# VH-VL binders against Methylated protein MJ0556, part 2

Target 1, 173 residues: Methylated protein MJ0556, of Methanocaldococcus jannaschii (q57976)
Amino acid sequence: SKFVKLHLVRTLNKYKELQKIRVKDVMISGDVIITTPEKTIKEIFDEMIKHNISGMPVVDDRGVMIGFITLREIRKYMTSHPYLNVGEVMLKNPPYTTADEDIITAFEKMIESNKKLDQLPVINTKYPEKILGKLEGIIFMEDIIKLLYENIIKELKTLVSFYNHNTEIKIKY
Key: E = the ipSAE of ESMFold2; O = the ipSAE of OpenDDE; V2 = 0.75 times the mean of E and O plus 0.25 times the DockQ between their complexes.

## First folded at step 1 (VH-VL)

Design a09 (framework fv_acasunlimab; at its last look DockQ between E and O 0.01; V2 from the best seeds 0.00; counts 0 for: pae E 13.1 > 2, placed apart)
Fold by ESMFold2, look of step 2:
Formats: sequence, structure tokens, C-alpha cells
Structure a09 (fold): chain C 173 residues (1-173), chain A 122 residues (1-122), chain B 108 residues (1-108)
Amino acid sequence: as target 1 above (173 residues)
Amino acid sequence: EVQLLEPGGGLVQPGGSLRLSCEASGFTFSSYAMSWVRQAPGKGLEWVSGISGSGGYTFYADSVRGRFTISRDSSKNTLFLQMSSLRAEDTAVYYCARGGYYRWGSYSFDYWGQGTLVTVSS
Amino acid sequence: SYVLTQPPSVSVAPGQTARITCGGNNIGSKSVHWYQQKPGQAPVLVVYDDSDRPSGLPERFSGSNSGNTATLTISRVEAGDEADYYCQVWDSSSDHYVFGGGTKLTVL
């Protein structure tokens, strides 16, 4: 039907608009809570609880990101080795995104990662590969999910409601 | 006001040892990477060694690796260079240099001491 | 063993523009920093991250970096600009800082 085709085109157009949204438009910059490799996992655990966060970028003394640490890594050692250094347990090759990357690709990196991240560091990739790039921000899965819901999921629910309404009419016939 | 003072230096025989120090003031010492850079008489600048602000990472030019040891003491705001097995080609002015911070010239040297002369001669 | 190559000298008349080059394999992918050193003095950072000026330096100092060449540009050269100039990078393959050989700027 013409209505269904028009609604499908509208949904595709909204997906195309989502593809134009860049990480820099959604990320948190400044005030990013970071840590260093020389800190102990006990100190970082206390900081994570205090701020109600589950992960932190690990930066060197120049501010360049060299790793990422989450509660998952901390919990493996917290009881037995609470004074172990962050640098020994951090993810040294974490998934990352860049400010100009689209939010759909960033979301896919979070979902498909074997690290199971709910956030992704935003890196300036100009830096050498041996040292991860300069930290520019953090993008959270929650913020991407809100955009996906408002732009795609709501449209699909509307289409399903239309189908169910028309199916009920046809059943009565 | 940022200040870096290299009060060491001097004359040493080939094969000898010398320890250089660099006293820092006017900034949070532990937040900055530090390096030693040398300049032989009439020649250009040569990076010697570097250390992270925490002291957890050290770096050495190939010409000094195994002979020189960089270290820092945050309680004394002091950078050190322990030089051993000295050779005539180590004769130079040795500068301590502060690494640029995060957003203002990462991997640069934004402040320099006035240098101290080390002469290796018999 | 990353190498930076600078011309040994550059001469300019007062008021002209001096350009000092720094050659390196794919140097355009690196952040280049420039230092001025006058006789008997410590080096002073004059350009960082290819083209940024430290606070207090005149706009006459500028820089660019692309391909295999970085360039320090000093416009409206003054007698006080006469000095040695060094380029410098971090080389991630060796974990070393690298300086160029230096360029003596002579103001005629």
C-alpha cells in the first residue's frame, strides 16, 4: 500500500539522518574522569564507586590515553591483590572511536567487542600506534540508545501498530 | 615561575662516573615528563634520556643505553642522570628539559635549564 | 634510527621572510616542534604541534607540516632572530626523541 511505502521511506530517511550524527556531537568532553597506570586498583575502585561509573580511561603524564580499565578487570583482583597497579590489569588495546566517526559505527564497536564496553573512549588518532591517541572524550551507549530509540524504534513501532490495525479490519471482513 | 637548575657537572676521567641533578620549582613536578638533552661543543642538540612524571617509564638514546640511568625523586623535586663508563664523546652541556603537557605540545620540551658542562678528559 | 634533515644555514635580509625546512620520512604524520637557540643560551620552544605558538611569541613565527617536509617560517625577520633553529619529533618506532641537525639563521 501507498501508506506503508511512504512510512518505509520515512524510516530510511531517518536512518540516513542518524548516519550524519558524529561522535563529537554526542560525546562528553572535559571533566572526563581518568586515571593513571601507577594508581592501585583499590584507589580506582573507590573512585568508580564514588562517581557511579564502571570504567575509566588510563592516561600517561602527558594526558595520552594508554589503556582502559573497567570494574570487570578490577573485580578479578580486588580481594586478593587490591594494591596491584592499574597498568598491570588495564585493557591495553581497548576499542576506541574518533570524534568524526558516526555514532552507528561507534555503537557497533561497543556491542561487538569481546570487552563488553558500555562506553567508548574518543581518541585523536594522530598519535603513534604504540601509544594510543590523545583522549578527546567519552561516548556512552546510553546516549546512543536514546537517539536510536527516538529515530528508528519509534518509527518501527508505529508501522507495526498500523499493520495490526489493518489486520484486525481484514479479519472482521 | 618555572625554574630548572642543574648545579652538577664537572671534569671526569674516561671510564669514570658522574651524577647530574636538576632541581625543579614553580610547577607540579610529578605531573610532567622530564628529559636530559645534551650538546657537544659546536654541535647540535642530542636527546639523551627521558622519564615519565610518575617515574614508571624511562627512555634512552641508543648512544647511552646501558651506561646512563635516569631517575626522579618527587619528594625532592629533583631529576637525576647517573652516568657511568664515560667517554670523550660524552663531553657536552647537559640540559634538563620539561616535557610539554597534554594539550600544549605533547612530546615537546617547553622549559629548559641553562645547562651544565660535563668534560670527559684524561 | 629516524633522521631529521635541516639545511646547515639560511641567510635573509632584514624584513624578509625566512623559511627553515625539516625533512623526514613521512614527517607529516608526526607532530613537529621548533626551538630557537642563541649562542651560550638554552633552547627556547618557538613552535609546537607543527603550527602552534607558545604564549608570548610574536605571530611572525609560524609553521607547517605535510608529506616529507615541515617548515618554520619567520616573517619580517629582525636582527634578533639570528640564532640556530632545531626541529624535533617523537619517533614511536624507537621510542626516542629526535632532533634535526640545526639551521643557522643569519640576518644579513
Scores: ipSAE 0.006, ipTM 0.503, lowest interface PAE 13.1, mean pLDDT 83
Fold by OpenDDE, look of step 2:
Structure a09 (fold): chain C 173 residues (1-173), chain A 122 residues (1-122), chain B 108 residues (1-108)
Amino acid sequence: as target 1 above (173 residues)
Amino acid sequence: EVQLLEPGGGLVQPGGSLRLSCEASGFTFSSYAMSWVRQAPGKGLEWVSGISGSGGYTFYADSVRGRFTISRDSSKNTLFLQMSSLRAEDTAVYYCARGGYYRWGSYSFDYWGQGTLVTVSS
Amino acid sequence: SYVLTQPPSVSVAPGQTARITCGGNNIGSKSVHWYQQKPGQAPVLVVYDDSDRPSGLPERFSGSNSGNTATLTISRVEAGDEADYYCQVWDSSSDHYVFGGGTKLTVL
């Protein structure tokens, strides 16, 4: 449930080391698969299937993100209106993150979204005149979860080590 | 005020033994892990050994494992380092340090003694 | 074994800012502590938990840690800041405390 997920995020925020991990450390940059608003959802559907992805940032000719389109949304319209433009179906105010944001916050944004997003666009907010910033990359929930898991284990080991340094009872890692 | 005093250093021949001590005051000794850190002349800091607050667990650097023994006496607020099979490379100033602050993986030494010189030479 | 790498020396003029780096594999995921050691004296903790400062230390001392590099920053450097500086971490994989090689800060 959403409540359980939020509780998890709050719990994770207690771990200092997790807060050190930034989106820029996990995101995919450079060759991000993107689309434009004038393309048809049928075209985008084919691309998503081809690349095995469930969403794409929508950018304008300046590289500024103006929306996000998901496979879920495409599927709603694909049968009845395959030639709709991406701009007509995309999320016009999608959740996003920035490179310097911590991954827990990014994770929280994903789970709080009613859109069931498994990825977030990473944008540069240095363009205040734009609706959304320039796209810098994309971060996937799967990568965040993997990283969180690894770091939680590390935190646990560290805590156990501390315990062992200060008590008469040995705990195994 | 936290104080750590380190007597017991001196000159010893290779293969010999020496016992260092560190007398602690100004805090609840048994509540803190303690460590020995050494510094060879003109060199950097090297962690040597650590002991839990209760003394139940000890830790050693690979360079001294099997030769050095760390212990503590809570009744005397004293930390010890028994050194045996001493080598020339063990020559250093030996500091006792309190394992100070910990937060989610942070281990720092917040107080240090003034150190005692141990010289291993024939 | 985990290794911390520091430059052997850093020089700075009085009043300027000194930056001492400490490199380590994914050191940003660790808590880094810094010690100051003046000639003939025992080390003194100057920064802990990457950026926290012990009571009694001037605000001129600050720290940061991200990626593979931790940095001790000393602003408005004074002659009295001339010392050796060591970074330190706990390595949970080996249950060892690890120190950097130390950096000699010279105030010219």
Scores: ipSAE 0.000, ipTM 0.548, lowest interface PAE 12.9, mean pLDDT 86
Fold by ESMFold2-Fast, scan of step 1:
Structure a09 (fold): chain C 173 residues (1-173), chain A 122 residues (1-122), chain B 108 residues (1-108)
Amino acid sequence: as target 1 above (173 residues)
Amino acid sequence: EVQLLEPGGGLVQPGGSLRLSCEASGFTFSSYAMSWVRQAPGKGLEWVSGISGSGGYTFYADSVRGRFTISRDSSKNTLFLQMSSLRAEDTAVYYCARGGYYRWGSYSFDYWGQGTLVTVSS
Amino acid sequence: SYVLTQPPSVSVAPGQTARITCGGNNIGSKSVHWYQQKPGQAPVLVVYDDSDRPSGLPERFSGSNSGNTATLTISRVEAGDEADYYCQVWDSSSDHYVFGGGTKLTVL
């Protein structure tokens, strides 16, 4: 079908447009809620619940990210050891992205991670690093999904609607 | 060109109130944490308060907590410091500065306003 | 209550190297930022994160930070470098921004 071919071409073009979008165009660079290794998991758990977040970059005194703490990991210890320090519970080698990486690669890092992350820290890997690099932002899976829906999923939805309508007509007649 | 302009300041009686403002231009205001830093006559710099880019989170030095309120208006690209229960010890030049709020990625102050003098005296 | 200690004054001849120290307990574990302030003017960031320079600043300004002492180094000093210099850190344990007392650099 000419209609199907045209929609496929449009969908591919939108996908190529998405590959040009960089993490820096979508990330949050202000209002990144961070924590430090000395805080207790109880303190951070309360903050996560209050601000409706599921993870925080862990930074040292230099602003260098040394880990990432998740609500999932905190829950393992909250009832038995609520006063464990963040540094003892955090992911020491979390997945991360950089400002110039494309959003598709960033999204794939989240979905392929065995840690089930809802967000990725954005790091400046060129900064003199002790562990991972200087934190410069955070990118959320929900923001990427919204962009994917607006640019790709709507085109696919249109194609599916066309197919279903034609199927209904054939059944009717 | 990043610019921070501070109209205001003045002489206030002890126990009085005063609001400072800082007008930002040349950058995406809502993407940056903002701070107030003061300098008493002949003394060094002292960090007073910080606010996140969204304005959702604020932090205060112990010396001003409960007396000062930091806020921002993103529609006007303006930072505010509402000062109440002023004391002689609050006499200083007050600078607005971009950055300097540890929870939001900047530990340094890269751009500063020109400063506004606040004198608390009878 | 973390404290940073700076010498009150440093004097150098034009073309020489000025060194301004900032003392703090285990300051080498923190990031040190340096500000230049000329009379009647706002401070200007000259070195951040121990040794990095803002865009447009002369490469004559450099920094180091190790152990209990951070140092701002100004090479080939010019008359225009005469100012007060402040070091600054963020202290994670107290959640405070701490400034040094300031050092007046005089160019003879």
Scores: ipSAE 0.131, ipTM 0.649, lowest interface PAE 5.4, mean pLDDT 83
ESMFold2 (binder alone), look of step 2: mean pLDDT 92; pTM 0.952

Design a10 (framework fv_acasunlimab)
Fold by ESMFold2-Fast, scan of step 1:
Structure a10 (fold): chain C 173 residues (1-173), chain A 122 residues (1-122), chain B 108 residues (1-108)
Amino acid sequence: as target 1 above (173 residues)
Amino acid sequence: EVQLLEPGGGLVQPGGSLRLSCEASGFTFSDYAMSWVRQAPGKGLEWVSGISYSGGSTFYADSVRGRFTISRDSSKNTLFLQMSSLRAEDTAVYYCAKSPLDYLYSGEFDYWGQGTLVTVSS
Amino acid sequence: SYVLTQPPSVSVAPGQTARITCGGNNIGSYSVHWYQQKPGQAPVLVVYYDSDRPSGLPERFSGSNSGNTATLTISRVEAGDEADYYCQVWDSSSDHVVFGGGTKLTVL
């Protein structure tokens, strides 16, 4: 079938092209919503709700990321200790990515994390004595899922349309 | 050279019938899905009907379902649209259009006929 | 049934870039094709599968498709680009080919 051949080849080519996309091509680098360790978790909870986000990089006065704070971690303390400082609740060793890492690897870091992250901070690791590094941006899981959906799932859905209109598909492996 | 030639068309009374044909040359007609696309005077493109390479699958726009029948004859390299119960709203230029694929499920139309005017009027 | 929305008209000066949009719910999950139609002529394919270009077409034509909007971009517009432009998808939920309403591109 010309149709089946085209969409199988397109699926493979689209995946190959996705592997070439780097974090810097997808990340938000300007006006990243950040916080500092001195703020209270109540303050940043309100801010997260206002901006409809589930996490924020925590940076020091040099712009170096020192941690990451999430709604999931905040919820553990909000009812009993709403005035705890961000620095006391934040993830001190969060997963992170770099501008030149591929988006598939970044996505895998999010889904393999035991912290259930919806995003990854993007840092510059050129400072070897600093574990985390200077914040360069943030990449959202939803943006990577959109790329997977609009490139890979789209092609597969098209092949399923063929299957739904034909009683059988035979593929030699 | 790929060509789609559309004889047929004409003036028909409301409630009447007309068969359009599209004669294909320059490619292996039986390998490709085909469609009919119409355009009312001063209006946009509207897909009417489509047929897979073998004729095993046919599809119709809701506006023509039950009134129009698409078919093909590979021995004559010809696509047909049998139109019945014609309405004033069916007045349009009808184009036959070729898919580069054997099925319609995703593809573009790579070649189009010149179009055939069908006027439904009293 | 699935609906594709195009602006009725777009005006651009020669040498500038024209952008013609095609709006649809989650259109990024559809494969979008674009046609150019000049008065009295049949449509001509100008972009297919979101961003692919037919052989022989000027490189000034390009496409994109993500989220709720697909876009046909014509750079360094020439008088000869003046035409109606239509977007098109296959809607698997209805088994229909769907066209946008068309956009008339006017080159000042």
Scores: ipSAE 0.628, ipTM 0.870, lowest interface PAE 1.5, mean pLDDT 90

Design a11 (framework fv_acasunlimab)
Fold by ESMFold2-Fast, scan of step 1:
Structure a11 (fold): chain C 173 residues (1-173), chain A 123 residues (1-123), chain B 108 residues (1-108)
Amino acid sequence: as target 1 above (173 residues)
Amino acid sequence: EVQLLEPGGGLVQPGGSLRLSCEASGFTFSSYAMSWVRQAPGKGLEWVSGISGSGGSTFYADSVRGRFTISRDSSKNTLFLQMSSLRAEDTAVYYCARVSYYEGSGYTIFDYWGQGTLVTVSS
Amino acid sequence: SYVLTQPPSVSVAPGQTARITCGGNNIGDKSVHWYQQKPGQAPVLVVYDDSDRPSGLPERFSGSNSGNTATLTISRVEAGDEADYYCQVWDSSSDHYVFGGGTKLTVL
């Protein structure tokens, strides 16, 4: 069918354009909610509840990301040791992305992580070190999902609806 | 003020072991990468080993790989160098140094140094 | 294995300008740092990232880095500048910090 072919071509073209979108085009680079290793998990828990977020980059006094603290990690200690420092609880080698990485690869990093992250820190890793780099921003899974929905899922939904309609007609007749 | 204190070194026989320590104060220890740099009597500076702020990455010079182990304890603000299978050529003053980050060069600058501790390997 | 080459010694009269070179293959593509070490003392950072100076250090210290040569320049040399000077880079291919052999600056 011409209809199916046109929507498939459109979906493929949208996917090719989507592959060109870089993390820097989607990330939040201003007003990133961050923390430092000396703060307590209690005060960070309260901040996460207040801002409705599940994770924060942990940065040093130079703005370099040294870890990532999640609500899931905090929950393990909140009832027994609420005054543990962020640096003691944080993920020391978290998944991360860079400004020039494509959003599909960044999304796959979130999905493949066994830490169940809702976001990825964006850091500058152009330096030769194997340690974490300067924090440049944060990219949320929700923002990538919205782009996937608008560009891919809506088109596929149209194709699925067409398939279901044809299947029902076939059953009726 | 930033301070790095190295409490003592020692004399050890070839093939022996020794652990060096470096006590940090005046800064957030876990936020900085650290290194050990040595200097043989009358010779130049030689980088030995480095460790990231989190302790997740360690680096070693070819001359010490497999014999030395760098580690850190953030609860004590202390850097360690466990030295084993020591050789006469390991005789040197060992300095701990803080690695500073800069936007243009990353973690490549040794901005503060300990006073150094002498390690002598002889029979 | 990356190698940095420095002259073993440089002599200068008080008030004159001392220039200490640090040679390395394509060193201009790396960030060079310079350390001063006086007898019996730990090294002190005097120039970082080719030409930047730490807070509180004299303006007499400056640096440059291009091609295969980096240079530490000490203007209006004083007796107190007499020391060993080391250049240093990070070599990403080996994951090593590399020091030059050092240059003894003698103020005569």
Scores: ipSAE 0.000, ipTM 0.476, lowest interface PAE 14.6, mean pLDDT 83

Design a12 (framework fv_acasunlimab)
Fold by ESMFold2-Fast, scan of step 1:
Structure a12 (fold): chain C 173 residues (1-173), chain A 122 residues (1-122), chain B 108 residues (1-108)
Amino acid sequence: as target 1 above (173 residues)
Amino acid sequence: EVQLLEPGGGLVQPGGSLRLSCEASGFTFSSYAMSWVRQAPGKGLEWVSGISGSGGYTFYADSVRGRFTISRDSSKNTLFLQMSSLRAEDTAVYYCAKDYDEYSSFYAMDVWGQGTLVTVSS
Amino acid sequence: SYVLTQPPSVSVAPGQTARITCGGNNIGSKSVHWYQQKPGQAPVLVVYDDSDRPSGLPERFSGSNSGNTATLTISRVEAGDEADYYCQVWDYSSDHVVFGGGTKLTVL
């Protein structure tokens, strides 16, 4: 049907347009909440609770991200060793993205991560012999999900609704 | 304008010491990593030492480690290289250089001092 | 420690294209920067981040970096391009700035 074809084309075109959206268009580059390796996990636990966040980039004085620390890792040690330094607990090789990567690839990295991250650090990978580089920002899963909903899911709901009231497409899907 | 001026240098005997200085102007000194690069007569460029913008991280080439100390005074916009236990092989023109990017980690060096000759001989 | 290798000299006629190579193990994974040095002068940055040009430099200067070789390309060479050229990387694993040995470009 023309209706189905029009909405399939529209959905595909919206997906293609989403693939053009870069991490830098969605990321937070100012007010990124970061920490350093010498702070205690107790200090940053309090900061995470205060700011309602589940993770922080760990940076050195060059602005290079040297790790990423999450509430999950902190919880393992908080009751027994609350004064361990961030550098001792942090994930040294976290998943990351870059400013010029597309948001779909960034989202897939979050979904596939064994670390269950709600966000990805955005780094400059000019030094790719190490997985880590200069911190440029942070991108949140929630912001990507909102874009996916607005651009794809609404069109899919329209197609599903049409399918339920028209027999022409039910065998083809 | 952005510039680096090197007023130091000189002649020193083997085993002696010398301090080089590099005065920065025209940029936010504390935001940029700085390096010392030397060039022996008729030879190529050799990186000697680097220091982060904050001064919290210092790095040294293997040939100078334990003998040279890099430091900075951000209140005076000045970079220093304290050289000790000098050898004939340390004879070179020494350049100070500024990293290209603010808060960089020795990415590229866009501004260089004029160079200062250090001669180690008896 | 990480080593960059350059040919000691390259000769080119005016108006032709000069290519200066910089060899390094997996150098394509690193950012390569290029400097021009004329006798008695401090080095001048001519290409940074593999292929980017500082403001005010001619478009005749370009760079590439892939696999084990980075290349500085100077198109429509002029007599004033005669100089020593050095490639440079930051070796993150050793925390060292590494320079190539330099290439003397002679404009015939």
Scores: ipSAE 0.008, ipTM 0.508, lowest interface PAE 11.7, mean pLDDT 83

Design a13 (framework fv_acasunlimab)
Fold by ESMFold2-Fast, scan of step 1:
Structure a13 (fold): chain C 173 residues (1-173), chain A 122 residues (1-122), chain B 108 residues (1-108)
Amino acid sequence: as target 1 above (173 residues)
Amino acid sequence: EVQLLEPGGGLVQPGGSLRLSCEASGFTFSTYAMSWVRQAPGKGLEWVSGISGSGGSTFYADSVRGRFTISRDSSKNTLFLQMSSLRAEDTAVYYCARHFDWLPYDYYMDVWGQGTLVTVSS
Amino acid sequence: SYVLTQPPSVSVAPGQTARITCGGNNIGSKSVHWYQQKPGQAPVLVVYYDSDRPSGLPERFSGSNSGNTATLTISRVEAGDEADYYCQVWDSSSDHVVFGGGTKLTVL
């Protein structure tokens, strides 16, 4: 049908558009919630709860990201050693993205990581694939999911709903 | 298997020059940052110079800046320290060392050469 | 120019705990690495990134770093632990690797 063909073309065009969206277009670049290696995991746990976040970039005195701390890592030590410093618990070589990387690749990095991150730090590095670089921002999985939902998933749900009312065509969900 | 070998060293007069070399084996040399660390007789460790894996970034202690040049040749798996305008206080055992990763920033030195003695005297 | 301060010597009896300090302004914000050096030998990494231990190192070695002091702790000290110990950081303001002056550990 014309309806299905039109919406499939729109969906494909939206996916191509999403592949052109860069991390810098979606990331939070101002007032990024960060921490430093000398703070305790107890302090950082309280801050994460307060700001409703599950991770923070760890930056040193030069503003370079040296690690990333998540609730997952904090939970390992909170009961036994709540006063361990962030630098002692943080992921020292975390997944990261850059401002010019596309959001689909950034999303894949989050879901493919062994840590199942809800966010990625955005760094400006002189060396591709290195964590050593200035922190430029943070990108949240939730913000990428919202874009995917509005541009792809919602449109696909419309197509699926259309075919659900037609017994001639069977679609698996 | 992973090794750093320092075949150089020697005696030089004040104001003279000497080039140290450090030969790497058992790992992909070009992907690791390297440093030179010296130790004067009976004294502690003093960092001298560092170089990134690509050789694009070099770092020097204030005491050697303008006199020493660090370089590397990935085709020969060799790190160099060209020393000029040598002074008596440059007398030390010089160690080459591998940083765990690409840049010397914050990275520990996990593999060390055996050290080579440089004596600067008349 | 950044300075790391270590006590020149520490003496302990076998089986006791040795603590070697490394003092530096706001050193807790830096990554501290520790090296062991025995006479006539090259240094050997014993603790990296404040508290991590290389594979094969005895569990008796541990580290901590907070505020203005990093500490290398050696539990149940053995005669073979007798050596000079050095702490090391990167000073971002000068772009320098900085070593402490070293601490000679004597096992009585």
Scores: ipSAE 0.000, ipTM 0.464, lowest interface PAE 17.5, mean pLDDT 82

Design a14 (framework fv_acasunlimab)
Fold by ESMFold2-Fast, scan of step 1:
Structure a14 (fold): chain C 173 residues (1-173), chain A 121 residues (1-121), chain B 108 residues (1-108)
Amino acid sequence: as target 1 above (173 residues)
Amino acid sequence: EVQLLEPGGGLVQPGGSLRLSCEASGFTFSSYYMSWVRQAPGKGLEWVSGISGSGGSTFYADSVRGRFTISRDSSKNTLFLQMSSLRAEDTAVYYCAKTRYSGYEVYFDYWGQGTLVTVSS
Amino acid sequence: SYVLTQPPSVSVAPGQTARITCGGNNIGSYSVHWYQQKPGQAPVLVVYDDSDRPSGLPERFSGSNSGNTATLTISRVEAGDEADYYCQVWDSSSDHPVFGGGTKLTVL
């Protein structure tokens, strides 16, 4: 129980430290692959395949994000209407995050989204109540999962191993 | 240099039709939303219609829906407004406007010189 | 649907500061844009996104937006600033732009 208590305290401390990690510490900034609302879904489908990505921020000529387009939405129309424009198909109210938001909140936005997002756009919003702002980067779910594994799941595996070992000792000895 | 040129306008009888055009230069026309905004004599500005860069999305004010049709020909850098079933209340100067579209932050950075449409018997 | 209210006229002496208001329910959560229109001319964008200025516009023009009121401020007013001024927002409920009724600025 001392062992369990020690590792529970450690896990809680790891989680608290993880809550201090900000989106800006994990996100990709610069070289973000983006599109614009006038492009056709055929054009951006080809680009998504080329770059092995499942989503793109949709921005205007000032770099303000106005929406988000996903491979999932494109696939719905690609065969029948490949020349629909991005603005017609995009998510107009996508989940988003900001550079200073914690990664746990960003992860929860992805998981709880009905849109099955693998990533979130990172914006600098002038208006906290509005969705739109200048695109600063993109954060991928995979990168957050790696941090969760390294900081939390490994500690939990240690606790589970202890439980299994204790159970075996109880039975065998 | 951004330029929007609106050739023509005119006098039309109530119930008649008229097509307005706006010739754009100095920017990548197909990349921008375009709008029509009108102003009745001595009155304020009223948005009429908008169209996406590809032409795939169109928007209309309630006062003109079903009567006006916005369209564009990006190969000719030209915006159109087909007006039908015209009423005296449609009398106005019609401006074409280059539209900055960022979802909820729509505004008009360049305007044409305007074309007068008078609907009168 | 959404309504923007502007005073019909504002008078100011040369060199003084003019303030033109644009009222709307919770307008602080909207992006407000401002246009200047001189007689017989097309409107010209003077402020966008509440407080940003187009390149080439005098620094005398500025904007603010909070609560239920947005304000266009013109410092050191000149005779050439005499015009009608319109505020504008995007109404997300109806998916169209909404203009205020306009304010005639008179430089006395």
Scores: ipSAE 0.000, ipTM 0.485, lowest interface PAE 14.8, mean pLDDT 82

